VH-VL binders against Ubiquinone biosynthesis protein COQ4 homolog, mitochondrial (COQ4). Designs and how they scored, part 17

Target 1, 235 residues: Ubiquinone biosynthesis protein COQ4 homolog, mitochondrial (COQ4), of Homo sapiens (Human) (q9y3a0)
Amino acid sequence: SDGAGPLYSHHLPTSPLQKGLLAAGSAAMALYNPYRHDMVAVLGETTGHRTLKVLRDQMRRDPEGAQILQERPRISTSTLDLGKLQSLPEGSLGREYLRFLDVNRVSPDTRAPTRFVDDEELAYVIQRYREVHDMLHTLLGMPTNILGEIVVKWFEAVQTGLPMCILGAFFGPIRLGAQSLQVLVSELIPWAVQNGRRAPCVLNLYYERRWEQSLRALREELGITAPPMHVQGLA
Below, E stands for the ipSAE of ESMFold2; O stands for the ipSAE of OpenDDE; V2 stands for 0.75 times the mean of E and O plus 0.25 times the DockQ between their complexes.

## First folded at step 6 (VH-VL)

Design a09 (framework fv_ficlatuzumab; at its last look DockQ between E and O 0.01; V2 from the best seeds 0.00; counts 0 for: pae E 14.3 > 2, placed apart)
Fold by ESMFold2, look of step 7:
Structure a09 (fold): chain C 235 residues (1-235), chain A 120 residues (1-120), chain B 107 residues (1-107)
Amino acid sequence: as target 1 above (235 residues)
Amino acid sequence: QVQLVQPGAEVKKPGTSVKLSCKASGYTFTSYYMHWVRQAPGQGLEWIGEINPRGGSTNYAQKFQGRATLTVDKSTSTAYMELSSLRSEDTAVYYCARDYSSGWPDFDYWGQGTLLTVSS
Amino acid sequence: DIVMTQSPDSLAMSLGERVTLNCKASQSVSNYLAWYQQKPGQSPKLLIYWASTRESGVPDRFSGSGSATDFTLTISSVQAEDVADYHCQQYYSYPLTFGQGTKLEIK
């Protein structure tokens, strides 16, 4: 209903029927292979419109969140000064983020661009959420293995309410072994849910201005507690 | 500013128990794991176990399972390690150490160590 | 348990020499490897974590390298204050284990 032309770089306008088909297809493919991050992205873009509005409105009411919406910062290899981040004190957010990228062999640029959101501001909100996802791994101390990703998805589901996060949290455990599943249900999910309810909206944090902040101090500010156990030891 | 303070020495007879203390200051005690590591004279370092002060969850090396008990007192920010059925081979310096990265146990701050001597 | 084996057991070096200390894991520990310096009569001090990242305040002459099973701590130009025992530690899986240590002395 919004016209045929692009609203932002990479935008692909779609009808409601096309969105329905994309949502169904991407959900099926993301369940089959959760590492199809492009299909997870499509699912989030085609199913999250109402929730994205709620998140955007929450950001607008928060001074830091409003500044983020206005300034549209990006976390990518083209916007990061990795040399400057490497010069920061050990234990700072910036240094711990670089460690996360190195240890887990990921890059800020591994995520697909936003294509199917038909509102420019909401397209930025979901793009920002994807870029913040790696910050959540850093804040929560979670690796990118299957167990760690599921724990982050539970936190994200509580924080955002995005349908893709809820589906990932609920169906992601399909491939876990018995020990990992037991620990997930008994210890990690309660921890993730409690911290997700307790912490302020993580989209309202201007991470690009906090690189020098102690990660320990930031966790204390957000009320994020240590995980019940070290997840790498279970993976 | 982070400090982990331990008593300097303890002397015990074989077959008895000891409870070693580690008083923490300069950080939020319940936000980080506390670990115990020992070093016999002229030997390397040996990990005993860890405790999460938040809920009291522990993990022990198999060698110490059943002999070592880790506890905390959150009101005094103090961690404790109790070792039972002492043997002369337990003579060592016992360190407490803080977990530097909350998801990954590398030890950024260490106590001064308590020398435990077990002899008749 | 993952066994960490360090070599050499001890080493005497002249001031200014390049020192290489080795640590080998009995199975892969990926990059989850730390190095500690322990000066005589003191507790250990963290030097390197994630195999190659220097802790804050550690001089540039210390560097770590390696991955999986073979790790190296290098001191590019040994100073008098570097007299210590050096320990590697894996934190890939429980139980956490240390190498037996390498004692560095100045001739």
Scores: ipSAE 0.000, ipTM 0.470, lowest interface PAE 14.3, mean pLDDT 83
Fold by ESMFold2-Fast, scan of step 6:
Structure a09 (fold): chain C 235 residues (1-235), chain A 120 residues (1-120), chain B 107 residues (1-107)
Amino acid sequence: as target 1 above (235 residues)
Amino acid sequence: QVQLVQPGAEVKKPGTSVKLSCKASGYTFTSYYMHWVRQAPGQGLEWIGEINPRGGSTNYAQKFQGRATLTVDKSTSTAYMELSSLRSEDTAVYYCARDYSSGWPDFDYWGQGTLLTVSS
Amino acid sequence: DIVMTQSPDSLAMSLGERVTLNCKASQSVSNYLAWYQQKPGQSPKLLIYWASTRESGVPDRFSGSGSATDFTLTISSVQAEDVADYHCQQYYSYPLTFGQGTKLEIK
């Protein structure tokens, strides 16, 4: 309705021309620095509307995904019980997630809020994707170095079809040295693509209800395999 | 480039305690868990436990719970294993080994091992 | 605890022969199985992880196979430098456990 307040917290209304400008600027910045979270978020929000609808519809058709859309859980420092996660057995999803954050010096709160998506449910879907990104690093065993982020982007591109993931996957490699580029093309992209095709949609996993599950058992359930080499030593 | 340096040997009497060291270099010490594994003469490998160097959280094999204590000194990039109430059956080579993976343990680098001899 | 059993305890082979070493888990470990080579007086060295993935720098004559409870390490054409103890390790659940080892000698 006319004169109504914002659609959701942090929402910024934008015209089609403004969305085009934000997409162009975000794409240029993402190509220059693919790890800049704010630019990746803006690119995803301004170019991904059709893909977000497809992802939302896929979630609606999945029992666990439909529950996520209904309840709209969030992964952030304010919603996580860090004390509870720290008390879980070593090897559980929750403990391994904390290990990932600690080892890579990453916070659940590093993600920018959703600002440029004009539909509340689609805004939740892209926010969920962004919050789940750290879980994908944990599931795949990928570090947050340049090579690791590109590998995760290939997995995400295959899984979601989001324009920001496709752009990050295809243009991120221009930042790599010759050795890492060779390893990426010959070994890691095939691995990421195969896992992305084999695994069910990662947006359909209710992570907040799986904290106590063994990470190794979860990977077995999802069909995720070990990488063909150790990526943590490469960049 | 990556090295885990351990002293060669240590001799202790039964009933005493020992504190073995493992000095890491060539990588970011706090980005990898450190594990301790022992090997009695002519025997197989036995996992003792692991430590997260950043937070200091530990996990032990039940057999060593209460007798082994894993600690780290971040300022010197050194991991320690203290074993108390030593017995002759604790005679073994004690290795440290690093592990990065989120649920993909890969012990890609091992120390040279310290031979602990427990005898009167 | 998951018990890992290796067989045989020891074997002696002629140069160029195909060698198979066995490792059995008391319960399923999926593909979370690693093989280590330990030469006399040295620390263990990772050969294979994820049951069948060769570590970087490991010769292609070494291969791993199997899943769940039954695993094999194969050396397609044994060389003199392959004299060592070979250890399997499960890393599916805590505590991490190793087999007793298989000693490989050349005739």
Scores: ipSAE 0.622, ipTM 0.826, lowest interface PAE 2.0, mean pLDDT 86
Fold by OpenDDE, look of step 7:
Structure a09 (fold): chain C 235 residues (1-235), chain A 120 residues (1-120), chain B 107 residues (1-107)
Amino acid sequence: as target 1 above (235 residues)
Amino acid sequence: QVQLVQPGAEVKKPGTSVKLSCKASGYTFTSYYMHWVRQAPGQGLEWIGEINPRGGSTNYAQKFQGRATLTVDKSTSTAYMELSSLRSEDTAVYYCARDYSSGWPDFDYWGQGTLLTVSS
Amino acid sequence: DIVMTQSPDSLAMSLGERVTLNCKASQSVSNYLAWYQQKPGQSPKLLIYWASTRESGVPDRFSGSGSATDFTLTISSVQAEDVADYHCQQYYSYPLTFGQGTKLEIK
């Protein structure tokens, strides 16, 4: 859209040429350094427009997803009641999410804002994807090491079809040792794919309304099995 | 195991209506969309529509809009497709198919199909 | 509507040969493509989803490739049990659409 002004907060209008350059540059940088989360984000925003439309339409099909699209919940330090989460029972989604954040020293605010999506609703969809990422770590019981990240990316790829997830899932293993790679291919990836297919679309979950739910009960509801134990020591 | 059970055959006259059933078992019925697909003799597959068993929301191909009606009975885990104003061209095997739980409309389980014959 | 066109309509192959089935979309469907196998007198069975991912239980000899508008299902070494109609389906946009199917026979 040739709109003269920003469509949402942090929106940077770009021409098709500029988007192409950004996509190429970010892809190169992401391949060079996969830890450049900002480049991965740029790549997702510049290449994921069509996929985001499909994902949005999928969300619209689901009553809870439709409600999320309407109400636009955000997961950030400013929106989370950390005191409430801390007061929740051990094993609850909220308490385990908080534990995850603390143990891994991750902040919900670490996620880059959406900038290069030329549709306000689609911009929210990709923002929601980013903000739910850490929730998926919690849900799947995956650490933030290389193996854990790859497993989550495979799960996300199966769930969303986003190009950046697919690319991350395929290129992540390139830097792994032989033993880690063997475990990844033989156990972790099949697990991620199976659970990704079995589980409902995780973007359609209203997590903010499920803080009190036991993580075990949620996993059971979604059909998510216990993760393989090899994730905790190989990377 | 997941099963979708359909009657074997139905015979109807032109201008009448038919209501086909699909009984689901082996999974949580309300957690998956149910789709209906038909196949005329010697032809390809044709998508009719989908229904969300949780809320009853439906989506139809334009060709069947106003003529096909999808419903579910949650108490019996049964999906229904009613097709009105039957024509000879409606002669086909009608399948119910479940999409995957991820919400993508690729179909992992199919009924055995019901052969609908529309003839005078 | 997105029109899916398969080619060829039918083919006969010898046991052990490499089989290639094509599916073309009238517009880009990205990787939102599935392949189904339908044996005579049976309902379709899911083989491939996301254009290239094998469904659980599908033999390794089956592979899917392609993106956007051109897709291919490959059987590396065709077996007698592979005699079937094969259907491609896009789920990129509604209405969902299938190809006309390809009939695979063994010589």
Scores: ipSAE 0.124, ipTM 0.719, lowest interface PAE 3.8, mean pLDDT 90
ESMFold2 (binder alone), look of step 7: mean pLDDT 93; pTM 0.949

Design a10 (framework fv_ficlatuzumab)
Fold by ESMFold2-Fast, scan of step 6:
Structure a10 (fold): chain C 235 residues (1-235), chain A 120 residues (1-120), chain B 107 residues (1-107)
Amino acid sequence: as target 1 above (235 residues)
Amino acid sequence: QVQLVQPGAEVKKPGTSVKLSCKASGYTFTSYYMHWVRQAPGQGLEWIGEINPRGGSTNYAQKFQGRATLTVDKSTSTAYMELSSLRSEDTAVYYCARGFDSGWYAFDYWGQGTLLTVSS
Amino acid sequence: DIVMTQSPDSLAMSLGERVTLNCKASQSVSNYLAWYQQKPGQSPKLLIYWASTRESGVPDRFSGSGSATDFTLTISSVQAEDVADYHCQQYYSYPLTFGQGTKLEIK
């Protein structure tokens, strides 16, 4: 008829003041409990508008990124062919991704839909970022413990410039003990920053077309190097 | 295609130091950790330490801390292990090995090993 | 340090038999365990990593299983070329540690 209706499924229109309040509340809750991924998502949606435009424009200028924006692939249990991924060669991106999910007991499904972004394409960009997050753990060799999540947030902050990633990177460390904090500051942050600067934009990777690629070969292509220490064994 | 080339043998007197080399080829040298592992005659494998060629950061088993020094020359894709204050107990085959896997710490390629003999 | 203990120290098998080699960690190493084959005068060769993942080029008769503290390497039908020392390695925490090795012979 007239084209009136929601911009996308689950869209909730909000004013700048309302976005500010949601950002403050979700930031406080995410810092209190960093495992509240729903609050981290709200923070990202309410604070990232200018940065999302920059990321979207970078994707438009990249051949692979432009295809992603056009085709809008999704990573979820409903879109993944788990049988196909399980049949891939050991060491491939697809098999390593499944191993990461199994070991860390993480679902590929995003828990919170995108709600507070007022542009349909930018809503896809932030949704894509959320779905790609587990791939970054796989690429960087990081577990989902607090230290591993903070390291990934430093990489994401450098890569995306999203305010929620910057806040998570800078304030997440207050949850760490002295030993882990020393290791983070002296070794892991410099490593994450260097990899983040060296690697091409991770939103420009069409992961669904790279499932068969060796994880070792993909890391070399992206310039991602080994971590300076074994994060898996740290508390 | 991936190769780690080490010299075959070295003989040293007790109290001296040795610097063993490991020349890498067939891959991007700075993308993988390099580890050093030794094996005394008829014994099991013993991890000495690791180096990240990108920044030169090192980690050592406590037994070798202060006595082993790991370095790299990125221009020649060569890793080095220097072991000081040699004793007869240091007689062993010394391997360099490339770290891999999600955590980068299983070894997919090994050098052929250098037999170090420490005797008077 | 995490102590890795392999059993048996040595094993003699007939061609075609199923072989099982055990590796026990003194504390949990999750799935961060690798198996290596070492023939006389040669460097170790990676067989299995991540407890059960077979390295590319390794024959299907080799398989790894287990988690936490108890691990097994199985050769479903032993061949003459399988005569070697087998080593397990944990890479869960520093220092990285190996078992003492199991010697496999054909008799």
Scores: ipSAE 0.005, ipTM 0.513, lowest interface PAE 11.5, mean pLDDT 83

Design b10 (framework fv_potravitug)
Fold by ESMFold2-Fast, scan of step 6:
Structure b10 (fold): chain C 235 residues (1-235), chain A 118 residues (1-118), chain B 108 residues (1-108)
Amino acid sequence: as target 1 above (235 residues)
Amino acid sequence: QVQLQQWGAGLLKPSETLSLTCAVYGGSFSDYYWTWFRQPPGKGLEWIGEIYHSGSTNYNPSLRGRVSISVDTSKKQFSLKLRSVNAADTAVYYCARGYSSGWYFDYWGQGTLVTVSS
Amino acid sequence: EIVLTQSPGTLSLSPGERATLSCRASQSVSSNYLAWYQQTPGQAPRLLIYWASSRATGIPDRFSGSGSGTDFTLTISRLEPEDFVVYFCQQYDSSPYTFGPGTKVDIK
């Protein structure tokens, strides 16, 4: 019945008014400080219901996406064998993912838990999106500096249509200097949009079964091209 | 051991199409990028483009619109076509194997001198 | 595109001497995506070093690579007669892959 039993761990039931207030507050905080990942997570959960349903339905129609929804794989330090990934060939998805984590000093565990989504399957979809975000940095060759994050948000906005990604894409550039803004508008946004349109839905990719695959071959399979310029040296 | 053997026309006139083929002997043909390079006399190497066994290609932007690379996986061969050649296309052309796990090149063909003259 | 500059253009040395070859990138090369090749005149290039410092199969230990960012070095600890040839660096961080103009190691 309605409300009987738990939906998932950490679930917090909220009314439409409460969701509206959380969305407004988290949007303001995320725009003020885009590195406030907890506020970005709340914004995603409170504003993305319609879009999450569309993404879930898209996953159900894809053979690999349907398998992901059935098996519910997770990306965290508890599910990753970091020692095994380190032993993989140079240039494989697993080795490049580890290189990304090390170079940018991020952990698979830095993602906020899902709390404000009232559907268990949609809660998994938004959590999956958060967990694959670092994988998108790896696929796109983007660092975690401000410019790199904005480029990834443009790709994600085109791919998912999530309100949090659209807001990040449009308002993130406010924090850039003139040189980085020029490069973003002239080179990087067109590149990110083109890749986002060309690539199949990245939520349909079973990353945990592709650790040994060459990152280069995976990019080719997805239609993702190498970055048009070196972003790490900018802003 | 892996060996690459290449062949094709060596003397061309301006506006003609260059056609070169490279055959791979030994080893796996899958999971590598099969690549073309050129080197003008006394100068450095220029990457032309590459092809995966699936037919997926990447080309140097400087040659985009003139170059195409094709693959025949059953024969373990791949071919370069460069259209509308001119004197600047005079070079030694090399085929090579690129790691799909890296973008360095470990086995090379013997090279083909291509001269473009009237 | 990333432009690679090699210095010196020509190194004149004697067998038994140490050779140090420099490769400088116009932009930082991420994750040491840098390779070194040896080329005898009239022959195809031979891979020596990849990932800036990893020696390729069959390459003698007198060859070593080092460096990161924009500055990379190939060192030949004790030149043998067959080492008096041309050396090229190559980056594979971003498309298109680019090569340096080469350093010729010439006999004194």
Scores: ipSAE 0.006, ipTM 0.437, lowest interface PAE 13.0, mean pLDDT 82

Design b11 (framework fv_potravitug)
Fold by ESMFold2-Fast, scan of step 6:
Structure b11 (fold): chain C 235 residues (1-235), chain A 120 residues (1-120), chain B 108 residues (1-108)
Amino acid sequence: as target 1 above (235 residues)
Amino acid sequence: QVQLQQWGAGLLKPSETLSLTCAVYGGSFSDYYWTWFRQPPGKGLEWIGEIYHSGSTNYNPSLRGRVSISVDTSKKQFSLKLRSVNAADTAVYYCARGEYSSGWYLFDYWGQGTLVTVSS
Amino acid sequence: EIVLTQSPGTLSLSPGERATLSCRASQSVSSNYLAWYQQTPGQAPRLLIYWASSRATGIPDRFSGSGSGTDFTLTISRLEPEDFVVYFCQQYDSSPYTFGPGTKVDIK
């Protein structure tokens, strides 16, 4: 015993039984209200351990992913140089990311801290996934309305295999009207699945070293294509 | 229904500052980029720049150092200022609404246009 | 910047005929980020086509867009009297957004 605090800030040690109870409770609450981000976060942390190991191992095998695991970059208001990003060329990843945040009224700082992952490196991986979520909206050109969030969840489910993403993808559509549901099933899910299969693991992308790269060039590099229709204004 | 109405001085002398304003009626003002274009007589359209309700701006690099766009969210208006005008700035100027999602753009509603003539 | 070239500069046809308008980009336009606009002289442009092939709301089905990469086409299957106006292509793949010089559709 070294008498030290938690493995990382906000870490809460839990037994396998406690994790099972947290998973069941958070899954029920997230199904009831998918916009309860705190419950979605707990579900991801308590059910994703096996999948997080697979994702971490994939990152270790990738040159850029291995560098991310070593250097542990973070995306937050405290780590972002907003003035520098604002000065970048129009169409660059950094400028388009800021535009996404502004248009959708999202802050890098609004996500719940990681609490229920008992491995420091895996805790980083799930936190990285959460911080990258807004970047996926930017890469895919999806707004934060309900239809856009469901499309991103289908992409994330294909990319990561995380149980929380799979549940979000399959149960999210329950909240859509008939027109949006038809568009989702006929056009957007096939598009999201194809892009998810084609693109390399998005956790392997060192976004903080690509702020100056044009979003167009980055999409071409990742094999991400334009949506089959304009999603903003549909739902 | 969304409607854009624009106004400003149409006759300028060389070295003066062009000032145009566009007002948005109906629909949401937030969540869109508000854009300025110009079209010289007998030529194609040129994008000037855009502004979001937060005040965030993007400009065409070709107009570097001369252009500024501002927004008044309480009035649902946005304005273009172009400094040190010359005869090459003679054009019809348009305001427009930009639907924008992460680098994908679409301009769906346009103002009526304002003819700006710069004459010595 | 991406430079767009439109051909022909002027297309002279009669009502009822098929019109084919070309737009060529100086470099590849990724993911079909290309739009077509219609403009009556003295009026603001009207959006016709976006995503290279998707018709805007209220646009008649006689208007269709096609193409990818550097080569794009606007087709009007059967010209109506109101279609004898100017047409512009626009890319929105990269900033600054650029427009072609226009194709004027004239009555014979």
Scores: ipSAE 0.006, ipTM 0.478, lowest interface PAE 9.5, mean pLDDT 81

Design c01 (framework fv_zilovertamab)
Fold by ESMFold2-Fast, scan of step 6:
Structure c01 (fold): chain C 235 residues (1-235), chain A 120 residues (1-120), chain B 107 residues (1-107)
Amino acid sequence: as target 1 above (235 residues)
Amino acid sequence: QVQLQESGPGLVKPSQTLSLTCTVSGYTFTSYYIHWVRQAPGQGLEWMGIINPRGGSTSYAQKFKDRLTISKDTSKNQVVLTMTNMDPVDTATYYCARGYSSGWYLFDYWGHGTLVTVSS
Amino acid sequence: DIVMTQTPLSLPVTPGEPASISCRASQSVSNYLAWYQQKPGQAPRLLIYWASTRATGIPPRFSGSGYGTDFTLTINNIESEDAAYYFCQQYYSYPLTFGEGTKVEIK
């Protein structure tokens, strides 16, 4: 209604039954076509409410996570100072993130907006997760091909417990050829699970205050090890 | 008003280097990305590359990566396209275009275009 | 690279008729698709972005639809000034790629 306004830009209020129907439909579509970012987003928003509350409460208990919830930084083309990132030393988080975007030909703006989460803070948490996804590729050394995406989803599933990440991790492999599937099961899933359990929650990392930090030093801080093999070209 | 204008040679010999300049006005130069797009006679549009004028960071289509450099001169509000080893197939109208205000992936303002013919 | 294919390449239309141009992507681009108009001797002009959102100043007779790999630009009640080339563009991933273009001619 006029004067009341939505809780945030693009918010669409939905009932629990409507959320259930959206979740079922978007899950089927996302499994059929994971490149459909809007359906992946809807699945995340409609199925993750309980998990998002857990993640939000965990962030509140962490000093850095609490600061992120208070200040609500965003990662997008409009908020990134690409010139500043380009001026950083080779091997810094910011410089390597910029390299990841260029090499994999990905824009920070390819994500769908949050629409179906009725709590403004939880809407921020899921939006933050989506924006951090590209940072996880950089952090884990994974390309954006199907194999690399599946590895990142296993890490995310272990880290967050979000239903969309669990579904992506378990059903994504159905699209792989025999060679990639063998490598995934024997080497990459164990690696992703081990790192996901060892690392602190990646939502508690204030990336915008760590652009200057060496990626190697950050990985050591988080307990993330180098990939067991080159994933580029295997998918 | 926002304006972009390309300038440079209309004729280039095979194996020579092309240099085109895009001069912008009517907005803050460092606030928007600049793209280069070309169009061969009677054909479609082909994206070449992008530059962030604030720091000079660039990205190029793989086809052009070995020959193409995009640079900027903030004091003149100019972006420069340099392409080496020109070939007759590079004959095209070259456009500079501004990234859309909400992102760098759409083109809200274009230059008028400059025709570059590559022949001996 | 994502390949964009437009059909038809040439479209003769009588004023007042609807015109439809199709654009097909070689892989899903979600909603990250734009349409441009290019009149003879001019640079392209943005018409539609995010598959169906009209750019500022674009008349309501222009509409976009589609999702994933299949997109349509529709011009309802076409006018003589709509004679132009029309190009689709994906911005889902780099490099940015365009369709071949469709020439709309008024009979």
Scores: ipSAE 0.000, ipTM 0.398, lowest interface PAE 16.8, mean pLDDT 80

